# VH-VL binders against o60147: the designs that were tried, part 142

Target 1, 175 residues: o60147
Amino acid sequence: MLEKNKYLYIFRHIQTNQVLLSQGNVLKKTALFQLPYPLQKPVAPNGMRPAKLRKDHWVPLLKVEFPNESMFQSVFMQLLNYRKYRSVQPLTSDLLKLPIPVRRRKIMRQEVPNTIADLADILNKEKFPENSVRLQLSDKSDSEYADWPPSVQIDSEEIKLSRGFREKTTVDEAR
Below, E stands for the ipSAE of ESMFold2; O stands for the ipSAE of OpenDDE; V2 stands for 0.75 times the mean of E and O plus 0.25 times the DockQ between their complexes.

## First folded at step 6 (VH-VL)

Design o3 (framework fv_lerdelimumab; at its last look DockQ between E and O 0.04; V2 from the best seeds 0.00; counts 0 for: pae E 7.7 > 2, placed apart)
Fold by ESMFold2, look of step 7:
Structure o3 (fold): chain C 175 residues (1-175), chain A 121 residues (1-121), chain B 109 residues (1-109)
Amino acid sequence: as target 1 above (175 residues)
Amino acid sequence: EVQLVESGGGVVQPGRSLRLSCAASGFTFSSYGMHWVRQAPGKGLEWVAVISYDGSNKYYADSVKGRFTISRDNSKNTLYLQMDSLRAEDTAVYYCAKDEGYSSGWYEDYWGQGTLVTVSS
Amino acid sequence: SSELTQDPAVSVALGQTVRITCQGDSLRSYYASWYQQKPGQAPVLVIYGTNNRPSGIPDRFSGSSSGNTASLTITGAQAEDEADYYCNSRDSSGNHLVVFGGGTKLTVL
């Protein structure tokens, strides 16, 4: 294991709007396991796992700094659990009425707002100290997908990097 | 109703080959990944291999890499395991199992009853 | 290759609550699933995605996870719950592997 981590990094796919959660500011190949593996016939383009991590296809969505590693680990695990729970729920009748290509696009388009809402729901249920969780977004309007608890301080400065969260060489890793 | 029926097990000497089949029914076979999982007599479950819905992705446990080949024929709703260079430690009941495919966790939601392979000299 | 560790055996009195645990590094990133296997039978999925039960599985079965540990809880254990229980998960190393725990034999006293 690398250094103890207290940061959550979230990436968005530039074309599909799929979301990847990361302990580090650079995606590891294992992050792809968060996406549905293509063992089941994909309802393409949704839920499809790329065979290779294309780092130029994944851009920053948000970054969260927690007070400590324990709080990070709790939120990270819960967020993964929310995504898995959502993936096994029956589709709504409204979605089932849509043509398959339209349904696929609609489901994938919801990953960003769903992930942001899930994060906020977790943070609202946790009893973190006021202003102890610092949230930085690439697009501050994305904060509108959720109601944030008093524990969350939304950074006034947006993430300006067009690729990844690293501003240094790739030899420096964080988890 | 999902049904998986394995066949092709038997007694074989070390170094020989054997081919297992799994006949699938009750679901759209060509839409789902499939697994082989084995269980040595008196032992626990050991994952062996998985194949994607269209056969384009195949993955193996280290213990069988280079010796076993998973394959499928979607026109016949049949999963296969070609086992070459068999060893005594390959002795097990071999189960085929359907992958659910929802989530990043590969889990087997339906299992066959298994077929026994005995490798003995 | 990754390991999922389970206690080899656990006992519960009829009608009492028991927890079967599964530990491994991959559980920090992936859900566990749980399988019940009775003698001479194929495994049966009892819990997937942490706490989801397939149709036909009694609601006395539940699951949870924390850190590198997943748990299967049986409340109000019955005689028919006596079986071997296996957890499984993905290998977090990127080797595209599935791993099973060693299994836990549950005895209902």
Scores: ipSAE 0.013, ipTM 0.510, lowest interface PAE 7.7, mean pLDDT 81
Fold by ESMFold2-Fast, scan of step 6:
Structure o3 (fold): chain C 175 residues (1-175), chain A 121 residues (1-121), chain B 109 residues (1-109)
Amino acid sequence: as target 1 above (175 residues)
Amino acid sequence: EVQLVESGGGVVQPGRSLRLSCAASGFTFSSYGMHWVRQAPGKGLEWVAVISYDGSNKYYADSVKGRFTISRDNSKNTLYLQMDSLRAEDTAVYYCAKDEGYSSGWYEDYWGQGTLVTVSS
Amino acid sequence: SSELTQDPAVSVALGQTVRITCQGDSLRSYYASWYQQKPGQAPVLVIYGTNNRPSGIPDRFSGSSSGNTASLTITGAQAEDEADYYCNSRDSSGNHLVVFGGGTKLTVL
């Protein structure tokens, strides 16, 4: 099985609950472009845009192991696309009634449950072999945000936050 | 009832500009993303642009990127499309459409009657 | 290219069943929606999320999907069903947000 990249590393922001996807076990500053607003754009009312990648503010959320690189690339691209499509999704009336800063915080907090639900939805639509996709979570209760297809196996062991993603490290381009 | 009414279409010369408007009623406009979709005479539907509920996110078809600007005024329940550097191939009926989505299923549920833009010399 | 492919035309006899198909890679990842367009009129949503019907749409309209193909079925076609039918979906390539099929002209004989 050819495997150039078959692991998806998902991080969450400790303060905002925003989510970043990574092909490596260490976040690079280019990952910030996944967030709704580009770094160079003026601050929008509904968004919070970190100016810099502060690695100490991002912790592991989950790690996904795919059977091969092709499946990894497909799911990774689809997760990024889901975020794009969600950015134009309807806002509930309850959120609209909130002051802008409060609204933004609540929207950002939903990124964790939304990303987990999106991952499950993508995996359910693609018919992978039983137990071929392996999930390891930092908090196993986060698996309850979705119903998982038969292709998914959830590891009994959680990721220890103090160790991050304990794999071969990559040199961080942010230094 | 949901209503979308486009206006601002007309005949314009190549290289000129035109601004379209879409007046919305019957729903909470400020809660929904809005699309522009066009249809050249006798041809199929082509997606043009979308704007999020608050205007913070905008996406464009490659054919119009850099020439068209989508915007909205939630206080007036109005969607806009500013069309610059118009070309003959921009000739079409322009529809505004309301975005709708559920549980990762996304679609446009209501469309306006359209406004005709003819780019000719 | 993330295009959705539809046959340009199809015919059905009054009261018979017709199936219109839509094919493309986007349908492997995203649900199909179907729009009916009559001459000089705006498109009307007839099916969303593969097989959900909006209020007011007759139950003779149904949808299905398998792999990269989605289908709209009209069981017992009526004269008023004569129209152009477009499928659409979210673009799996991410280059556009929405992608439409080329449209199928249904003639009821």
Scores: ipSAE 0.548, ipTM 0.786, lowest interface PAE 1.7, mean pLDDT 85
Fold by OpenDDE, look of step 7:
Structure o3 (fold): chain C 175 residues (1-175), chain A 121 residues (1-121), chain B 109 residues (1-109)
Amino acid sequence: as target 1 above (175 residues)
Amino acid sequence: EVQLVESGGGVVQPGRSLRLSCAASGFTFSSYGMHWVRQAPGKGLEWVAVISYDGSNKYYADSVKGRFTISRDNSKNTLYLQMDSLRAEDTAVYYCAKDEGYSSGWYEDYWGQGTLVTVSS
Amino acid sequence: SSELTQDPAVSVALGQTVRITCQGDSLRSYYASWYQQKPGQAPVLVIYGTNNRPSGIPDRFSGSSSGNTASLTITGAQAEDEADYYCNSRDSSGNHLVVFGGGTKLTVL
């Protein structure tokens, strides 16, 4: 599926605001390995990695179309690296004063804006051609979390994707 | 402190080649694009080329396209400009500059002191 | 390729305000940045993103934009402000990615 290879989908968890990156419009179980927390059954409390992927718990955050798979792969890997780097950074004194569960929740709440900002930063560094990258956001206001380079064309078209699934269906919308 | 130090300039004859280097320090070199900008004696600034953080993307001014090659070695924190088929009009001080991206634009936030290239018969 | 145009020279009395303007089609789409260059020195970024000042740049420097123009304003010009000023922007009209204006020589009287 050539078309899938150039598309980055980013999902957010409806409860924890955790972020998963996906190549293509179907969220795979392997995406859970992106979460930097220990595995817990059955559902991830306080930012933990769930044992099972509940696709219905993940909603699309944004979609990025790249000119080719190579560009996608580059950005995808960089995003993962940024996330990893952030996870090992020292916590602020204010966060350290909070109980661990509260702290984790606060950190997770920042995953969405951080991911968006990371994406913009990466794209700024890549120096892709003007309007070569198409960005669609579930919430257009999320674009305000970052300064986008000329390579990014923000598309006002709605992402036609259900929770963790490829296409919106009547059944999916009822969830 | 960010430091950029150009080297490799000198006097060359037309048609010859020259390679410039820019040694970077004080920042994560591999995380940023880099520019070459030149300035002919008594003239204004002219953008020459830019290279992405990993070297995967390169862009050139029309005046140097096909003759100049921008490259980088991130392991050495060094930016390069290979200048082939040099012309008299290429005579200039060549600056390396660090790139920064912001909303709907790029700019160069740090510049080296430049290295002089003189092309004369 | 797109061009940015500047007045080649302007003068300002000490303590007065001066505006240096840059004009070009690229400025309709992209933010301008401004660079100060003193004789024998490398350029120094003084304004980016229309009106952002880097650390160390005096607050007397400000930026603005309108239509296809961008302007650098020095409010209360000082003797040390005598320099060449260049505007810069993105360019998408050709193979150029970045374009500079022709520069403006500012004399402080």
Scores: ipSAE 0.020, ipTM 0.614, lowest interface PAE 5.7, mean pLDDT 86
ESMFold2 (binder alone), look of step 7: mean pLDDT 89; pTM 0.923

Design o4 (framework fv_lerdelimumab)
Fold by ESMFold2-Fast, scan of step 6:
Structure o4 (fold): chain C 175 residues (1-175), chain A 121 residues (1-121), chain B 109 residues (1-109)
Amino acid sequence: as target 1 above (175 residues)
Amino acid sequence: EVQLVESGGGVVQPGRSLRLSCAASGFTFSSYGMHWVRQAPGKGLEWVAVISYDGSNKYYADSVKGRFTISRDNSKNTLYLQMDSLRAEDTAVYYCAKDEGYSSGWYEDYWGQGTLVTVSS
Amino acid sequence: SSELTQDPAVSVALGQTVRITCQGDSLDSYYASWYQQKPGQAPVLVIYGENNRPSGIPDRFSGSSSGNTASLTITGAQAEDEADYYCNSRDSSGNHLVVFGGGTKLTVL
């Protein structure tokens, strides 16, 4: 029997701070299609995104628990659409003033605050029941990138790694 | 002062190709995404395609995907639409439009005057 | 198509208030923008982000939204407001980014 998914996992890249969304605690290779063409790569004949998903390069940023699959699907699809639209957005005047290498790094680093802000915006628009959405972060201070609606309950405990000697894609691998 | 000028429209037979251009001035072209939107005679607006500020990301309406290609040359402040395998239903005025996005929403703030493409058999 | 639905036509007397509506599932998630188009001319943005006016757009134009419905209100309609009005929004399905309503022809009596 199929178990309906009601969890959204968001991962960040250790070095670039690029963000990937996942429909479960397993990050799949197809998630790489969420990434824009890397600005630090020259225009190449193939114009390709990274060829292989290296799970050890990605760490959990946050996880969201929804009361049902329908709410999960709605928010997940909206986040993907926000990311698509951000890929065509105008550059801010602050970014235009920066040297190209600095600009590239800053754009990539903005994915974390942007994704958190987008999530909060979507949840504010949806107007779900009070305390119906559970949010758990790896770094609780990241919640300060947005104002959260009354539908969101932020977990007092941060996400913990399941194993201590190496960062893993899945937080609760030991269960 | 923002100005968008489309060109390249004309009469063309089904199955042939046509390339549209949009010359931009009055804003920092390389900082903004750009859209193509079309309107068949006497009909409503239909979104066609968008391209990111650096040309790295492109999205298309289902009706044109696989046949049309959007591109840009930031050194020339010019947007392009390559239209292959043209059909009678592609007959329309084609507008280029400047993308604008903020936390309040995303929209097209400036439009060109359009160029007419007539696909006749 | 049923992406965004508008009534084809509406009339208003000079100086009176008219409301043009737009309905669609995407409006639960994204604000509508509104465009005015006069015959033989390009569309002009009149409202974005629910109720923001670009510079140069008269204050008689306003926007509102509730659930999956967005509205453009013209308070004290003038003769020059006679035009086609289109709503647009972002696509919630992810297949494409932009969707337009079918347009509403406003006649000022």
Scores: ipSAE 0.067, ipTM 0.640, lowest interface PAE 5.5, mean pLDDT 80

Design o5 (framework fv_lerdelimumab)
Fold by ESMFold2-Fast, scan of step 6:
Structure o5 (fold): chain C 175 residues (1-175), chain A 121 residues (1-121), chain B 109 residues (1-109)
Amino acid sequence: as target 1 above (175 residues)
Amino acid sequence: EVQLVESGGGVVQPGRSLRLSCAASGFTFSSYGMHWVRQAPGKGLEWVAVISYDGSNKYYADSVKGRFTISRDNSKNTLYLQMDSLRAEDTAVYYCAKDEGYSSGWYEDYWGQGTLVTVSS
Amino acid sequence: SSELTQDPAVSVALGQTVRITCQGDSLESYYASWYQQKPGQAPVLVIYGSNNRPSGIPDRFSGSSSGNTASLTITGAQAEDEADYYCNSRDSSGNHLVVFGGGTKLTVL
């Protein structure tokens, strides 16, 4: 039997450095609910739906291939929980001194290093066979935000995405 | 210093209910997951339940699922375990324990001294 | 029921090395943590994430993991190390579910 959803894609916003997590190689509009600060005004009259997804504003940050779907789901859920935890922590006095727009820009800019550090933390706690987790980064220098366990193999290959944004989960690579 | 103090244990008849409390101090209670772990007299440790930092996620051991309810009050720095339909097999010292993270950690890094629950006729 | 198996008892002479083992299918996927419990006291974390020591735990304590087996090693055992030792890990049925081994009673001779 084929393993499904064994790939984690992480995207970053080209201007704000905000991060979105995806269970496949396409971003769904619901991923915008991960953001604490919307990139655009809500489109619904009641403001209860996220801003529209602009695919041209998001680029791949990294891709992780896990040995199986169970391990992928565990890591994905833990990353979402780390992001939620970070969003409710008290702000430092340095941040509180800043005007709201400047404060939000600083917080958003830290999402890339924070997400990479959180991913590494989770992978250091999980037990994976040596070289069983493949990590591809669009910019290899981003790997320096964390120390990686022996289970992680870092690759320089281009991250491939499905054409457009679809509802179906797409498996990128068979190996 | 981190301190956890359990209370509410005692002798109770089978089929009755009991509520345990755990008072936490010395850390930001609202930022960490919390566990209940029990130990029957002369026996080993048995994990009972965990609750996330905000109370939104709860997990239970199969032996207590449907009978026990874990909850927390972050404004009072207190963890609770509501035990319904108690059985003789539930007789144990009940420990509360702090998760090293918001419930994503692998281990319980601090434990209370425990409170004894005896289910007897 | 515990999915983690430990020998119920082990002995070591003062100053010698002892290894306590924990075995279970979940250890293929998850690291074990180790707890020390003395009579009438709460458990104390000794090793986490296979081989990390909490602050204040002596360096004579170490851990290792291979396949479905985890080990706690005490190099140069002291009288104060006499205690029950428990391993724990994730339940193989899911994450967030925790399972403890049956415990090993260490006697320092």
Scores: ipSAE 0.005, ipTM 0.517, lowest interface PAE 12.2, mean pLDDT 79

Design o6 (framework fv_lerdelimumab; at its last look DockQ between E and O 0.07; V2 from the best seeds 0.00; counts 0 for: pae E 10.7 > 2, placed apart)
Fold by OpenDDE, look of step 7:
Structure o6 (fold): chain C 175 residues (1-175), chain A 121 residues (1-121), chain B 109 residues (1-109)
Amino acid sequence: as target 1 above (175 residues)
Amino acid sequence: EVQLVESGGGVVQPGRSLRLSCAASGFTFSSYGMHWVRQAPGKGLEWVAVISYDGSNKYYADSVKGRFTISRDNSKNTLYLQMDSLRAEDTAVYYCAKDEGWSSGWYEDYWGQGTLVTVSS
Amino acid sequence: SSELTQDPAVSVALGQTVRITCQGDSLRSYYASWYQQKPGQAPVLVIYGENNRPSGIPDRFSGSSSGNTASLTITGAQAEDEADYYCNSRDSSGNHLVVFGGGTKLTVL
């Protein structure tokens, strides 16, 4: 793929806190396939892959700007695989004691911090140049979920993205 | 447009050496890992080796480890495969392939047309 | 090294749906990528990261995974889809970095 995009956008579901990675500033339907849970009805919050992408249900979590597309792709693929790996791990005894719906909800609630932690871990391993990666968070407090390597510069400004969409407009800010 | 052009293939006797080259264009070569993948006649794809963007990391398939050396010259946008102690089973079309990202070892998103290496007595 | 296994051959009627499956332990941990290879041509990436399509790949191609399996699905097979299809994944054993499946020859009837 040609070097076109050096931005990683991460969205979270407003109800389930599930996380989707996006190669663009607009969520695509195919992004739902990132979710490790099978398609079942009813749709979320039972921890299942939604049947349809409701873009308005996804809010921006963070934006990462990389120096180039190759770095983006590397991190993106690693994040996807981290997610997959996590999804097949045995559940803890504590979780197994819970009813399935409750268990699923608890697992999903951890997706945001897990994703952030995964990102930090990946970036720590990659050893990118200092201050080469710019991280912008919708909530600055979310940066506390992980220790960031010197390659990461946390932006002082919060991310300004519309739900499931690109940059906020004046109308979006009023919502 | 991404282009990968392999060269250096030919017919060699067992035990001999051959060096393959892959000329890359259409992307920032120095930012991506690169792979060699081979395919014996009428057979499937076999991953051979990968080299990181800066050449600092190299990995090989067991079948070629100790015999093949992957390298690159980023100033020339060229990937190399030094093949020593060639065997009959090394006979294959050798493809140069671009890694999808900065770190090597994931997926190949672009492939060259390949160069044929024939090892025969 | 880790191994990925595929059925050597499958067939599909024109316009019908076919699924090509890849199986291996590495697929428990890693997403598969799929490559299409037509006779005399180099492989072409058609699916990566579960269900991501590169630019230029028709939307009839899709990817999925379950357990230690990954699948490539062609919904509405076309004549031009006749080819060999290979899955690959990162090797979980650590001996190899990348491993390919044995390939599946798809015949469109």
Scores: ipSAE 0.688, ipTM 0.869, lowest interface PAE 0.9, mean pLDDT 89
Fold by ESMFold2-Fast, scan of step 6:
Structure o6 (fold): chain C 175 residues (1-175), chain A 121 residues (1-121), chain B 109 residues (1-109)
Amino acid sequence: as target 1 above (175 residues)
Amino acid sequence: EVQLVESGGGVVQPGRSLRLSCAASGFTFSSYGMHWVRQAPGKGLEWVAVISYDGSNKYYADSVKGRFTISRDNSKNTLYLQMDSLRAEDTAVYYCAKDEGWSSGWYEDYWGQGTLVTVSS
Amino acid sequence: SSELTQDPAVSVALGQTVRITCQGDSLRSYYASWYQQKPGQAPVLVIYGENNRPSGIPDRFSGSSSGNTASLTITGAQAEDEADYYCNSRDSSGNHLVVFGGGTKLTVL
């Protein structure tokens, strides 16, 4: 029943709605380099030491279970790349009309729907087996941001964690 | 009518610097990311750099990272490429291009006519 | 390295159909775009998002994709279609956002 990394843990910021992706159930400081529009950008001086992470400000958004580590790695890397491409994508005229601080807050708040839409887009392009990818959300209504392929099954039970993911074991039965 | 006009190219010695400009018109410049793409004489297209709509995010090809700096002035509708520590291999026509697209369909929809940079002793 | 592979040259007789192919792992995740370049001119977008044509591009140009392969098809090639054709896509690794194919020189006989 012991399984290698096949879970993707997605966190959201309690105030800004910014999103961080993690291969483990605990965020590492290097995750801050994923943020393209933060008020405070991570600074990594020589020595590979990123800015300090406030772990208590990040709560679970969703957890994705993949059938194997290869599929997990593929989707995880593609999601990181989507975030990079979104950082240079065009602005709508509606956003451009807003003052810079208000515009930034709106862009940050869109990271949750955007991340969910990006995940669905990636999974729709991949040919995964039916019901092989399991999603568990903190708020099931967030699944409505996208149309999911037949490979995805959405858990009826929501995540009841308020600060980080509290996984008691990585052991799991085959599904 | 979208127009992109590059300028600033010329002959320059190895190790020196050159700054390219791209003047944009016919679209809301401040709403779009902008790319620099180059093409060595008789060779293919090579992506160089991109800058976000407000200049807060920048990405570079490994071949130019640390030597080139992309920037923009939205008040002047102008994109820049500061090229430092130039090498013979940087000899190319430099195009600016407008970013477009959404999700998996990102692309460059409009390109300028290019400006030639020749790095020679 | 995340590269897109194109054959360097292809020929087609006037009025016949030709297919130009682009191959690379990034195409599994991102649609290819196709650019036409004539000597001394800037590249011109002819296909984006798999099979969309910009305004002014003739309907003889079409695109398709499957797996790690994207194709540009010209049905009923005309003399003015003689040019270099480049595919490009978004890179799936590192800090390279955009990757271009090596280009295919199309000769119309």
Scores: ipSAE 0.378, ipTM 0.747, lowest interface PAE 3.1, mean pLDDT 84
Fold by ESMFold2, look of step 7:
Structure o6 (fold): chain C 175 residues (1-175), chain A 121 residues (1-121), chain B 109 residues (1-109)
Amino acid sequence: as target 1 above (175 residues)
Amino acid sequence: EVQLVESGGGVVQPGRSLRLSCAASGFTFSSYGMHWVRQAPGKGLEWVAVISYDGSNKYYADSVKGRFTISRDNSKNTLYLQMDSLRAEDTAVYYCAKDEGWSSGWYEDYWGQGTLVTVSS
Amino acid sequence: SSELTQDPAVSVALGQTVRITCQGDSLRSYYASWYQQKPGQAPVLVIYGENNRPSGIPDRFSGSSSGNTASLTITGAQAEDEADYYCNSRDSSGNHLVVFGGGTKLTVL
């Protein structure tokens, strides 16, 4: 049996910096279930609504290439578990003192660095071979949120933004 | 001290309506989602409905959808449940509960004492 | 349609350890919370998230999870722990947002 390289795609919201994890280069509507239920004030006032996925509001944050499905699934599941764990932790008293809009902004600003730190923590605990995992970022300075193990090779080339969630073929766009 | 006080329960015939109220105090009511949860006599807890902090999002259990309406008045710190087309299976103690829903793990951290609704004939 | 399944009843000898379980597909993605209810009283939250205790809940109460199963553990059970225990979590199916387990009656012998 021949295994193919597997990719983890991580997206961020252009206004709120919320994060969505994806197995594909296009977000599916079911990815919205990773976001909080709509009991909370919407955090994306000009973009995403809980019932709809706005393709133009989610851009690549980073991409990770794994040599096989087993490594991908292990890391992906652990990332989901880290987010689940964080979602139920008590807020600090400093955050609870703030007005809700200010509190939400501070929490959302942490989603990108928290996700990157979680990824690095998982990869540091795994015993993957040296240079077996390739990491590509949309903003290379985001690598500074964590210390990376020898298993990770950070690509020198940044991800170029694609239009929203879908790549379009220019050949079929006759007009 | 968080307090939730339900009222408006009583005995009604099938097909009639009732409106339940829940008076809230001891917290900033307009900052939190609110739930209704019911418990039939001798039975377990059944979630009924939830409403967002500003009333813009409302969700219902399938068993009550189309018959019950959750609402709130943030100026009066009051949660409501309008129950129409009542059935015998709606007989229960109805609790209001405060959501601690900022995290992605929704849970009801404070509950009222409940009000009994009996639908009989 | 996603349900949380609990055993209807569990017994424990005074001072012994007991585990109450809750199973459901939604627990693969969401933590359970646990509620204690004594006769004629409203439910009281005893565990939220995986293992967080609200203020005033004795440290003999703890929570854990694995796969699709969440557990409430009472170490050194006391007579006052006799109650009904419910888990709840988010529903992963349909338009239900919250689901409760059927409840477990704990008897302290």
Scores: ipSAE 0.005, ipTM 0.522, lowest interface PAE 10.7, mean pLDDT 80
ESMFold2 (binder alone), look of step 7: mean pLDDT 90; pTM 0.926

